# Ledger of designs, part 26: VHH binders against Uncharacterized protein F14F9.5

Target 1, 296 residues: Uncharacterized protein F14F9.5, of Caenorhabditis elegans (q9guc9)
Amino acid sequence: TSYSTSNGIRLMTFNIWNSGANVENGQQKIAKHILMVNPDVVALQEVYANVTRNLTLMLGHPWVAVERNHEYPDTAILTRHVLIPNTNLSTSGAVGVKIMLRTGFMIHFWSLHLDYTSYGPYAANNKLVDKLDQIMAGENVGRGPQIYEILNLPMMKKWMEKVEDVPIFIAGDFNGPSHLDWTEQTKKIHGDWVIRWPATKELEEREFSDTFREIYPNVVSDPGITWSTVNKFNPEWNYTIPEPQDRIDFLFYKGPVVPYQILTYSGCEKPQRIPFHSKNDYPSDHFAVFADYTFI
Below, E stands for the ipSAE of ESMFold2; O stands for the ipSAE of OpenDDE; V2 stands for 0.75 times the mean of E and O plus 0.25 times the DockQ between their complexes.

## First folded at step 9 (VHH; framework vhh_podentamig1)

Design t4 (from r8 with R27F T28R; at its last look DockQ between E and O 0.67; V2 from the best seeds 0.00; counts 0 for: unsure alone 62.8 < 65)
Fold by ESMFold2, look of step 9:
Structure t4 (fold): chain B 296 residues (1-296), chain A 122 residues (1-122)
Amino acid sequence: as target 1 above (296 residues)
Amino acid sequence: EVQLVESGGGLVQPGRSLTLSCAASGFRFSTYAYGWYRQAPGKQRELVAAIYGGSTLYADSVKGRFTISRDNAKNSIYLQMNSLRPEDTALYYCAAGWTIGYDEDVEEYYYWGQGTQVTVSS
């Protein structure tokens, strides 16, 4: 249906890979691909200072932005709708805000970028550890605490109390896989591990729904890989170790909405791998993710 | 078994039109995104148009000339190609999946047709 009669919303999460610095005309290409997806709200990760100003200029009126409140923002939210004043929240890895659609519907929306320094997935896939507590120790110093920080903000607790009035979306780059993807059925491609990854597990325990896995429950046929378009062998290890390919970019929701579509996105042209990526049309090393919801 | 079958390719003169069709069977037609991809010799395969829910997406090279459409009742996807140019010459594929784009780690999860040749020549 047309937006003028629609009770729907399209949300996107897009890690923009060093604000487009790795690709020629990267910020122009970021804006191009946002327009091609045509979302209502975008969660951005890897945002440098002043980049949202440049992007909103390229996207044009009525696009606006909010950045995480920090000298190095890293996360931001773009929208063509109304940012509600005095609702901005910032954490060590995320920015949240209340948004009013032009139709009058309201949402609470988070863009997050979780800590990338844990080596748990690499250790599990390469059988470098043989106990679950070794993997969990690595996860409990970064990603897990960052989710806990969001959920325990006083204003986030108020948002949660009213979630049946105004839905909450948590979108972004988790830098780690979902507990829903590392199961008995998939363990052979995950170093023979079944792991309840803490960041996504905590959200499930708070009754947030993983939109991708709700729409595509079969992990084998529909893995939903978002990392990576260009990094197939890790440059940090001089290309000697395969880079784990996982779904690490998510759209979670709670409240009175129903998802009806979700897709990953990497543009129309095949990305060239690192180090031959500089002319890529798609300017990121992550697939973007976008989803459609209807308000109920 | 899941199948995608293309038809409608051929040889045409520049400026003329063709309609490609893709019959889909044996899977969740309304769940996936559907796309038309093309590959000319010596070029990378590229997405030219996608349809997903009530939305469409087009590569810049075909905007305004090509139209993708879907008939859920017939389980079919169409590509109307107007104002054809010699540079549109390629093997055209229909594909379905949970992604929009092309990547070697993701393409194995797509359902692909066999392709239909479109040749635009004087």
Scores: ipSAE 0.662, ipTM 0.871, lowest interface PAE 1.3, mean pLDDT 87
Fold by OpenDDE, look of step 9:
Formats: C-alpha cells, sequence, structure tokens
Structure t4 (fold): chain B 296 residues (1-296), chain A 122 residues (1-122)
C-alpha cells in the first residue's frame, strides 16, 4: 500500500550503486524498491547510459526521466508527474528540472552526486592527521565547488528568486557528511573532530533546510546513517579497519513546504556486506532516503 | 521515556491466526517507521513487516499471510498473522526508528519492545 495526499509529495534520493551492476538483477531490484517507496520524484545517482530508459520501462506509465547527459548521466531524475520541457539544468555533478505535479503544484528539483575523492571522514579517523586541511582536501577541490556551481547557475538564481512560490529541493549523495552531524556532541565518534562540512554549510547559509535534521534534531539518538549498507570494513586492509558510517545522502528544501516524515531505506531483507553482496535484494551500498512534505 | 510494549502472543496450532499489538509511548508516534521483527531460537533476528505512513513492507516469507497496520489515535501498531506455520515460531519484537530495514550498524538506534512469544505447534 502507498500513502498519497492531495497537497503532499514524497521525494526520494537513491544512489543506485553503478546502476545495480553489483547485484544480481540490479536494475529490476532498483525499480522494485522505487515502487516499494512509491515516491513522486526520485533523485538517482550513479546512473549509466540507457539505465533511465530501462527503469522507466520497468516502472511503467507515467514514469519519465531526465538525465544530466546521455553518454554518462551519473545523475538523473525520475518522476511519475510532468517534466517541464526545456527546464533541465546540468552541472558537473548534478541535474535539475522543473516538475509540474498532477495536483497542479510546481517544484524545482535537483539530483546531485558530488565528487567521491578524498572522503573526509577517512582523514578525520586517521590518528596521524592533525590538520583540518587534510580533512578538507576533497571539499576544497571537489564537493565545495560543485555546490557553488549549482548555486551560481543563472537559472538557479532565478529559481531562488521565486522560491516563495515554487519550492526548491536538492537531493542526492553528497559524498560528505553534514556540519549538523559533526558537532561537539558527536566528536568522540569522529576522531575528536568538529567539522563544518562546506557543502551542507553553504546550503544552510542559503537558507536551505536539512529535512532529516529538522525532523530529528538529536544528532546522537538519530544519526540517520546512509553510508553504508554493505561497506562495513575497508577491503584494502583485508576488512580489518572499520569503514566510517555517516549520513551523506540528503534531502534539502527551501520554499513553501513543510516536512512531516523522513526515513532512510534499505528494504526488508538485510543486505550482506561486501564481498557477499551479490545476491542482495537491496541493490545499493547507500541507504536511500525519502521524505514527505506538505505544500503550504 | 520511550516505550514499546508488545502483546498478543501465545501458543496456536498451524493454520490459525493471531494478532500482535504494540503500544508506543514517549515520542512522536507519526515520525518514526515501525516494524515487527522476530527471532527464532538459534537464528538471527529478521524484519517481518514495516509500516511508514500509509505504506507497508513485508518479508517474502510472510507476504500474503501477515498484515501490519497502525492506529494513530491509540499510538499502536498491529500484526495480523494468518495461516500460521511452525516456522513462524519466534519471539516477536516491535521496533521504531528513523529507518526502514534492518542493519547491524543502525539497530542500536532502534527503540525496541520486550518481545512477545509466538509458538506455532500441532
Amino acid sequence: as target 1 above (296 residues)
Amino acid sequence: EVQLVESGGGLVQPGRSLTLSCAASGFRFSTYAYGWYRQAPGKQRELVAAIYGGSTLYADSVKGRFTISRDNAKNSIYLQMNSLRPEDTALYYCAAGWTIGYDEDVEEYYYWGQGTQVTVSS
């Protein structure tokens, strides 16, 4: 069964782990779990060529898709509503589009997949690291600039000017934690670091709300971990070193909506960890995230 | 204080039905996802069914036989179990949390009930 309201919308971000290539029947499983969650809009990451076509075929009418590009999309947006023609935007790590809901409401929606290199938590958890710059390396050259690129697009600025009438959603895999999660309260589990992660901090400064932290203000009791379902130990060290588990998949919003639910998702069956993951029913190494909003 | 209290377990014969109840208190009932988990002797705990908003999710082993539901006015979750089988014998737990699914790294953040025993035997 699914939940639907006349003034509501369910959004999902779903890193599909190399388009399901790491599990048996991956694309079918991706479609399966999208239907299980039954969102209005899905932000996809790690999308290969022709995958959105396959997914829309499996999902059936009225599902449609927009991609960052055709050769290697990486990011895409699926929706069972109406994509407004000639409104799609693209950056190095994101695709955006205007969507008309069948209820008549309009939204601006981004799917992003930020740079994965120099993952900050690795440095933070390294006892030999004593400089913040070592932790920020990937933020300064990759993830930070990519957020800035989205925000500085002329059309995005126009969307921001109309944000009081049309909400903007930014969803995706940020490949970095939130400044809201790495605090004095949580520093013991983060190598004794308090980190103001630039990507999420920049969005906050632009008055975007982190939906999960809004719903769950307690960072200790509700960490909202999205990384990882299967990557629990580092394979380069023969699985002897634990993989940092963080919230790195987000749903941000700005505009005339109010969230009333947000959850992470990994299906009903427990995923097996790498390297025993091939038969997992849930096809991703990320928890998906979905949230419900009401238009106001 | 957050609390989940299960009830309704018991001994039943195969093919019979049983309804479990979970009463929740001490937190925002509508915010979290809710699930029924079970653990049989010598086996790992497994997710049986989950409910989030008006949506439901079922393990393949119980699909078509079990139904999870909620009553917001009573802050309660229910599991209707039909066509019970001996393999359904387990300690059944009610859980609440910010995630749909089951993972070893996130289970510590769940709110758990004390469990109710379900035994299916001829």
Scores: ipSAE 0.814, ipTM 0.913, lowest interface PAE 0.6, mean pLDDT 94
ESMFold2 (binder alone), look of step 9: mean pLDDT 79; pTM 0.807

Design t5 (from r8 with R27F S30R; at its last look DockQ between E and O 0.01; V2 from the best seeds 0.00; counts 0 for: pae O 9.3 > 2, unsure alone 60.4 < 65, grease 29.4 > 24.2, SAP .818 > .668, off the site)
Fold by OpenDDE, look of step 9:
Structure t5 (fold): chain B 296 residues (1-296), chain A 122 residues (1-122)
Amino acid sequence: as target 1 above (296 residues)
Amino acid sequence: EVQLVESGGGLVQPGRSLTLSCAASGFTFRTYAYGWYRQAPGKQRELVAAIYGGSTLYADSVKGRFTISRDNAKNSIYLQMNSLRPEDTALYYCAAGWTIGYDEDVEEYYYWGQGTQVTVSS
C-alpha cells in the first residue's frame, strides 16, 4: 500500500546512548542517521544539556527542538516542522508537544524515556526467580507510574478528548518489553513467563496502538528487537552471561492515522559489540525505530 | 571455566548462626542473578535466597532469619543464617542460572557449586 507524501508522516524514536558519548564523533553520527532516515519528528532519549542545540545546528534549518528541561533533558523532540509555542509538557520521564506539520496537519507527540532500574527481563530470565512480583518491581515503582503520570496530565486529557481530530503519538524507550511480545508463544525464551507488562498494557487499555505489532502481528517471526545493538553479554560477568534481547523502543499512536511501514534501524554497517563499539557508525546501543503513517 | 565454591557449613545447635560463602571464578558477581538453594534428605531442592539487580528474594521459611549479600571485590556471595532450626538442615548450594533467547538460539546457563552441608541439631 502506497500513500501520498502530502498526507504522510515519518516518525522516529532514537535513544542516542548518552548523547553519543560512547562512540567517536557521536553527535555527528546521531545527526547523520537522523538525516539518513529523514523523519518528520524524532523522539530522542538520553539527551544531555546543549545536545539538542548542537543537533539542530548540525541538521540545519528547519530543524527545531523541544526538551524536557535545560538542566538535564534526557528526553527531547526534534522536528523539521513547527513547534506550537506554549504547548510543551513535561513529566519525570517524558516531554510532549503539539506540532503543526508544514502540510497543515496537527499532531500531539511524546518522547519518553521510562525508568531503567530493575529491568524486568533480568528477573524473568533468572532461574532463581519464581515470583512475578520480583519481575514487576521496576514496573510498580518506576515505569508504570511514569506512564500513568503522562496519561493523567490535564493537558494530555484534553489531547485525548480531541484525539479523533488530532492524533497522539507516544514514542520512546520504555525500558521494558511489551505485553504483546511476552505471550504463550514466546514464553520459552522468556524464562517460561507470560507477562502483561503494565506500561504497554496501560496504553492498550487507553486504545493506543502499538505500530510494530499492528504491522507485524506474529510475535515469533517478527520479534522487532530494539535492545540491543551492542550489548549482547554483560561485562560485569566477564561477558559470560547473555544480555536479554527485547523490543523496548516503541511507537504508539491513537487517532486518525494509519501506519503502513515500520522498521528497526541501526545504519548500514553492523555495529560491533561491547567493548569494541567505539568506532561504530551507528552511535546507539538501541535500535532506532521509525514508522510511516498516513492521515485519514 | 566457571566455578562456584561454597564454604562455611557445619554442625550447629538450634538458635545459632552460620555464614555461608560462595566464591565464584570464571565470572563475577555483579548486578545479575545469583542465590542459594538447599536440599534436605528426601526432599526436593528449594530456593533459599536470591539477588538480582539489587533486589532480594527469600523463601518464606527463612524470611527474617537469613540474609543474602554480595562482595564484588571478593567475587563472592554470602548467606547469613540466624536463628537456625533443625528444619534448616540441608545441603546448601550456590547457584546462578539464566535462560536467554531471540538474536541467538535459546541457551540455558546453570552454574552450581558442590554444596556445603548445614546440620542443625541439639
Scores: ipSAE 0.012, ipTM 0.262, lowest interface PAE 9.3, mean pLDDT 89
Fold by ESMFold2, look of step 9:
Formats: C-alpha cells, structure tokens, sequence
Structure t5 (fold): chain B 296 residues (1-296), chain A 122 residues (1-122)
C-alpha cells in the first residue's frame, strides 16, 4: 500500500452491507476494495461480530481495528497506522479513536451509523405527509440525538477544544441526506421539499465542513449519490416505486487540514440490482466514499 | 465546461499495442477522476482504468497490460494498451466525474467522450 505524500492522508467510509453477507465471498471482496482504494483509515458500518478480525487478516500487516463497544459492533474503524491506547469512545451509533500516522501526524476519527428508522426521504418523495413537522418528528427521535450524543461526550469536548492541534473527522452512514442537498434548486426531485436535515445541520453549526460539498458546491451538477448501487426500486412495494437516491454517506472534518479530492466508489464492475446481486464484485448497496487531505 | 475527445482507436492484430488519447478542453476548478470505459457488443459498459490525484486503478482483466496516464500540460488522458486480445474489442470512452465506477444514476453527471473503436482481429 503506497502513501503518496508525507503530509497527506486518505480517509474512506464504507457501509459494508451486513458485513458482506449479501454477496458471495463478501468479506474477501470488502478487503479487496479497501486495498484497491488504498486508504489510510476506513470507517465501517454494518459490522458484525468477528468481521474486523477477518478483514484485518485479509488486509494483512499492519492493519488493525477498533470496534464500537457492543456485542454487535455495527461500526468500526480500520487503519494501517497506530491506534492510540485509551482513546476509544463509543456511543449508540458510533466509535471514535485517536490515530497517529507513521509520519507523526495525529487525527481524531469517528465512524458512525445513524438510525435508519423513519427514513425521511420515503415520506417526502412519496408525499406520504404534507407537513414539515411530521418529517422532522422522525428525525428528532433518532439521528439528531445521535449526533448530539457524540458532540457531548466529555472526551469529544476535549478533542474539540484541541481541534486546531489535532483535526477531527466524522465519517459514515448518516441514513439521511444533507441539508446542503435538499434546497430550492433540487426540490423538484425531492417531492417539492426543502428540508434542513438536522444531523448534518448540527455538524455545520459546530463548524464541521462537508468535504464533498466543499469540493463540489453545486448540488445540481454534482449530487454525489451514495445510496444506492443496487436498490433502485423499493422492494417493499414489489419494485414498483422508485427508491430515493441521495447522498447519505459523508466525510466531515474540522481542524488544520485541506481537502483536495473526494470521490464515490463502486469498483470497476457494474453492480446488478437486487434481487440479482449475489455475485456482484462490489459487495455493498452503498457507494463508498474516499477523500484526500493535506495537513497544514 | 470540460469536453473530452478520444482518438487513437483502430484495427490491430492480437498481441500488438495501441495508445488511446483523450483531449480535454474547457476549464473547470473541480478535481475529477478520469477513466476509460469500454463496451463490447451485447455487453454492459465497464470501467477499464481510472486516474485520480496521482493514483490509478485498473480492472482485473487489464492489469499488467494497460496503463492509464495523464499529461497535465497537454490536458490529455492516455490509455496504453499492450498485449491486446480479441476480448479487448470494444468501443472505448473517456469520462470524467466524481465517481469511480459506472451507475445509471450517475452517468448523466459525467463528462463523456464520443468513443473510439478498438478492434483486435487476425
């Protein structure tokens, strides 16, 4: 695995779709695609027990992992760099840790997987509700509070106090769109709604930057869709209703770094849609996202 | 806007080499990935190789035989194809965008070339 600059870092977020259980040889394919992207740190979501052990064996030395402290981790972080002891944090939907690069630069890094229930785009795009308060009620009981939980951990507050020394990254599957993407310009494809989605709005209010939208500010020309590689029509409706396609996987940052590239990723082979997905080379229903940053 | 024009396709014997070129024109401040895609008759379009931020990525079927490169001074993307096989016969497209891969929901957001035909035949 090459490290392209001494002052750079590549970060990846990858929802691994039930730990690869939906495709043949899924864990091997997860490891393959991590190696193809060649990241320094990976935020994983949908992590089952024992999966990070299998993945680090497949990735090889020096890859290591930290998981959320739970019998079913759901979130984890992989890195080929050094996990700093006694810095791991866990919440209901996330795991965080301090990482030291082989170059000596340090970061604080989160992998998160926010609650997927009451998915707002279903209601908005299918016009199942006609009041903003109904959509927001679903957001305010899961995803919003989960962001608040992270930001109010005592150690996270200490990380935020030192953010100009050590940058903080928050990466993962938000299970909801960005408030930056559901705007007046895009409302036609969003059931005529403009919605300030609270999870991403809360991070903006804390001065975290959305890497994708910073590099690609035009939501019309560059939507950045990450959901979904295989779910184009909703299976709950026997595939007769379009599945909302949105950017729901993000890399946020705060601190002394500058992003210079971000891309979504699904490998080289076109994924087959559900239910014909079992032999897909790319083992997930989300695009992965990776980005390059320079320390300053 | 970025516009992409491919050239260098043609008929070639198996085992020989060919270089495809993609001239980018227009101006953008965005950093995109650039890729070569191909589509053979009766097959789905697939990503062959991509170049992004000094990194490269190759489909398994072409690793070790094909090389993608970029010349920033000429604003051009190249695909060097060595040890060509009949299976490499396809219409080859140059593309630029924010995605590594190919998907129906994102293809309209790419800048695409018109395609250049590569035919590998005795």
Amino acid sequence: as target 1 above (296 residues)
Amino acid sequence: EVQLVESGGGLVQPGRSLTLSCAASGFTFRTYAYGWYRQAPGKQRELVAAIYGGSTLYADSVKGRFTISRDNAKNSIYLQMNSLRPEDTALYYCAAGWTIGYDEDVEEYYYWGQGTQVTVSS
Scores: ipSAE 0.626, ipTM 0.858, lowest interface PAE 1.6, mean pLDDT 88
ESMFold2 (binder alone), look of step 9: mean pLDDT 78; pTM 0.797

Design t6 (from r8 with G35S V106L Y110F; at its last look DockQ between E and O 0.76; V2 from the best seeds 0.00; counts 0 for: unsure alone 61.6 < 65)
Fold by OpenDDE, look of step 9:
Structure t6 (fold): chain B 296 residues (1-296), chain A 122 residues (1-122)
Amino acid sequence: as target 1 above (296 residues)
Amino acid sequence: EVQLVESGGGLVQPGRSLTLSCAASGRTFSTYAYSWYRQAPGKQRELVAAIYGGSTLYADSVKGRFTISRDNAKNSIYLQMNSLRPEDTALYYCAAGWTIGYDEDLEEYFYWGQGTQVTVSS
């Protein structure tokens, strides 16, 4: 049973882990869990060619999709509402589109998948690392520039000009933590580092709100970890070294909406850890994140 | 902080019904997902049902037999258990947290009740 209001919307971000290729019946399971959460809009990451077509067929009417591109989408947006034609935007790591809800409300929605290389927490947890630049390597050449690319698109600027009337949502896998989570309060679990992660910091500076931190302000008691459901130890070391576990999947918003709920999601069945993950009912190595908003 | 107290457990015969209650207290009742978990002897804890806002989720093993509900006025969560089976025998826990699902590594971030024993036996 799903919760729905006349002036509400449920948004979801869902890294589908190479389009479900790592579990049995992965695409069917992706569709299953989307239907279980029953969002209005889904930001998908790690989308292969033709996968959105398959998903929309499985989900049924009225689900539709837009992709970053057709050859290798990586990012896509699913919705059971109306995609406005000729409003889709694409960057190196994201797709955006204007959506008209069946209630009449309009939204601008982004699905992003930032660069995965040089994951900062690895460096932060390495005792041999003593320079911030070593931690920021992937941020400076990948994730940071990709956020900047989205924000500097001419059409995105136009969306920002109208943000008081039409909210903008940015959802996805950032492949990096939040500056809100790596603080003095949490530095002991982050290699004694306090890191102002550029991707999330830039969005804050543009007055986007991190929905999870807004709902859960305590970074210690409510870390909201989204990485990972299955990757708990490094396979290169025979699974003896712990994988850093962080919140890296986000729902940001700006505009005339108020969040009243946000949760991470991994289904009802416990996911088995790598390498025993093939039969998992939940098809992703990321927790999904979904949130409920009210238009104001 | 959230405090949870379960009640309603007991010994019942197969096919019978039982209703569990969870009384919640604390600051953040409306923001968390509330769930029922169960743990049988020698087995891992498993998610039975969750309620978040007006939405519900059920494990396949209990779907159609169990119903989770909430009463906001009473700050309480309930689990109506129908058509009980011997395999439903377990210690049942009420939990509150920011995630739907189960991960043993995340248990420390959840609020848990003390549990109530449900035994289904002929």
Scores: ipSAE 0.899, ipTM 0.948, lowest interface PAE 0.4, mean pLDDT 95
Fold by ESMFold2, look of step 9:
Structure t6 (fold): chain B 296 residues (1-296), chain A 122 residues (1-122)
Amino acid sequence: as target 1 above (296 residues)
Amino acid sequence: EVQLVESGGGLVQPGRSLTLSCAASGRTFSTYAYSWYRQAPGKQRELVAAIYGGSTLYADSVKGRFTISRDNAKNSIYLQMNSLRPEDTALYYCAAGWTIGYDEDLEEYFYWGQGTQVTVSS
């Protein structure tokens, strides 16, 4: 039994780790793994100039791309479907577009890459940090405002008004955990903190659903870790202390779709850890995430 | 909790075929990927094939030779291995979980079978 595209869609988010520069033949390997997942739409992060051109050539017709409108795009969207003209949106950390599937279904889709600086889990796991304000100092000046920027674009407001007709997906690398994962039952692995991380909380307040956590509500048995395939111990300390491992790559949705599958992905060959990663077949330090939805 | 039991391994000559079976039982069968992994002596465990919903995925080294399939009525996952080569010699594991690909640090979040040995030699 093959998956039917007449009533369904597969979405993927893939931080491509400096556009594959850290791995030999990285761009070819990025394209290879996109083809292995076989998605309809891919949200890319860490996209450098000319990389989407190279990727769409490797993927072949009918793959097309849209990039964030900037000399350093950072985010892009690839699809084998139709980009609707004059619907491109760009923010400081994201690119959005309307896509028509070959079946005639429509979606609004975002690829985002939120600010990576002042990474909250580092502060939360610091033994000398004992106030929430110390942990949140970086969250409220970067990642939270970037979500607000997306939600308050005039065209995004129009998309939200019509969400019952055309679903909205927000996919990407949030560079921060979900408020759904840092809870009372998981606090022991999070420096004894329970934190309502603002970027994911703001999306929940606008009634976006976190696909992974909807399908896998148990944060203990199903953590869904996406950071990291290769960074298990911190390189700044000569690999002597653990690197916080979290789910920081998400697929959010709102509108008339039902998710029925979501998986993380790191290819067939186990990635070797830094600094021994240069020959990895899987070319990223993030797990990719892909999910399947049925239109209603 | 998912329980997995493999069978069908053995010693075979190069060029021959084997079918591995994995009997699955327990909860939440439809939301996991079901996969075959293998580990050869001195090598890392690697994904051979995965099945998830109506989709399949294969390692490059086995494409065109191996086929993963699922029989939902029997709650079983199969690996048909054709044109076997000496480099296919390994301990083969059935696994279930929310990820595709092996990561040693995530092993506790998967359900694993006991493994079945496949040896391809004259």
Scores: ipSAE 0.812, ipTM 0.922, lowest interface PAE 0.5, mean pLDDT 89
ESMFold2 (binder alone), look of step 9: mean pLDDT 79; pTM 0.807

Design t7 (from r8 with V106M E107A; at its last look DockQ between E and O 0.78; V2 from the best seeds 0.80)
Fold by OpenDDE, look of step 9:
Structure t7 (fold): chain B 296 residues (1-296), chain A 122 residues (1-122)
Amino acid sequence: as target 1 above (296 residues)
Amino acid sequence: EVQLVESGGGLVQPGRSLTLSCAASGRTFSTYAYGWYRQAPGKQRELVAAIYGGSTLYADSVKGRFTISRDNAKNSIYLQMNSLRPEDTALYYCAAGWTIGYDEDMAEYYYWGQGTQVTVSS
């Protein structure tokens, strides 16, 4: 059961791991856990064609969805509120839309799934890597440009102009860590690197707030790890090499809201690690993240 | 830092009820989720119920039988356990953290109580 106030909203980001294809009854389980969290809006990643249709059918009225595109959405937004027609925006790695809450409040909401190639933490944890550019390879050609693409859309600029009246939320799988997490305090677990990850840094420079880090300022005691529920070791080495575990799923906000809760989520049943994951009740290799905000 | 102390465990017959209490001290209830976990002999620790804000979550095995609640004034969390079964026998832990669910690799990021033993037997 979810708690909601007249001036409150719960947002969720949920990488659904190839639309639940890696577990038995994946789509049903996706719907199950969405209902368990019971958010007002969900940012979905790794959405295949027709999956949002299936999910909305399973979730029932009044759930609706918008997709980045129909052929291969990848990113989508679900909500039990009202999607404003002709307000959806699409980029190479994201979909945005204006939503009218049933309480009358308006929000601008983005679901993003940034490029997954050249994951920086792999390089950072490689003892042979001694140049920052090697770590930034994926940021420079993929994730960085995709953030700029969102921020530079003419309509996004218009949203930013009205951000004092209508909050903007950016939620999703960034496929990269936060500059707030890779600090002097944490460098010992990051190959002795302090990295200003450009995707999250750019959002900070545009005065977006990282909800999790705002609520939990201590990067050591509250790392907020979202990767991974099941990927713990690298399969290329017969699962003997550890997979870097980082916070890569975020909820950013700008505008007249105040967060008062944010949590990661993986259900009640413990997910089994790859390759024993097929019967997992929780259908994702990412922790989901949800947060509660109050309009001010 | 949060300190958690459980109480209320004991030996009961099947079908009976028991109420567990968890007293939190130190830093205020904060924004963490609170939950009850249990660990049976030879089994992994599992989430039984969680409470976060005004929301609750239950494992399928206890849904309809257990109720988690909180008293903010007393900084306490409770687990009402009804219709107890032998399979409910375990050491029950109160926990607080930024994540809902259990991962053994993430256990260090929870605040844990010392646990209270619940034994259901004829």
Scores: ipSAE 0.898, ipTM 0.949, lowest interface PAE 0.4, mean pLDDT 95
Fold by ESMFold2, look of step 9:
Structure t7 (fold): chain B 296 residues (1-296), chain A 122 residues (1-122)
Amino acid sequence: as target 1 above (296 residues)
Amino acid sequence: EVQLVESGGGLVQPGRSLTLSCAASGRTFSTYAYGWYRQAPGKQRELVAAIYGGSTLYADSVKGRFTISRDNAKNSIYLQMNSLRPEDTALYYCAAGWTIGYDEDMAEYYYWGQGTQVTVSS
């Protein structure tokens, strides 16, 4: 497909599960699936040292990368477009950058990987947990503050001031569900809870739009599950109870774009479950997500 | 809300071609991916090809031999299968949904056809 006449952009978020270490030829398979999706920009999570160098070599010119500024990056951004110099931003769980498409359109783009500790759905689906503050204790330590960290960066505030000129995208693995998905209609599959998960709620309060839920507003018919391709039973219970399945990978946007498509992705072959996953063609325990937007 | 009906399957010799058709009716969603899936005897169901917006995606085993297309005016999805091989023998399904790939826990969120058999033998 040619980009030369398009006013569109395809964005992808892809938690790459320990940089492909859990499957044979994992980094080659990561690159293969990026090429199959054919995105303009990829938010990566679980990025180890030197992995973006290897991936950009496999993807070929003009693919380039930026990593979170840390010895252990964890988050990175890949693009076949132009990274604008001196626009890199880093937080404890995210990396952001300004990107110019070859057509001259500009975006601000974030890849995030929020804290995974005290995973809220485990507490919420434990029938002996009956108080909201037991669930929220874990949310208020890591994931919520990490969203505030992004929003309070001085340069992010400047990006927000200009958002009607240059759109801002926030993509990644939130390690927690959306407040839009845990509702009265869905509580039977969520341990009878309705929970306003703070990380996604904070973005909504700042008028970011959840692309998947905008296109698919019916949370019952269209749950949008991204966790997990291979983890269907909880390993902490020796695989004897179901693992909570939720949408925890998101593409948020604000600014002058219109989304017109969003899909989850796990390749063509059915992934084999843990512990039989080592030969999977799709190298991750998350579904990837990609979406298409038109500039306005 | 979407009903899918496949047609065009049959018995063909190796090296020949076949066109599968999938007629979509009811309330169609332009945001869905439409795909052809197959299940060979003794094997897991797998995605063969998908079409979504102006983009297509193919399994490695069929790339260069199969072509998926969509005619929005006729609400139909096609799979042109060239250079058929015995390993292409399978029950072929048309499907639509918001995910690309096969996960049996998510199969309930797809709209599925009933399938059309393709057999490639002497």
Scores: ipSAE 0.718, ipTM 0.893, lowest interface PAE 1.1, mean pLDDT 88
ESMFold2 (binder alone), look of step 9: mean pLDDT 81; pTM 0.822

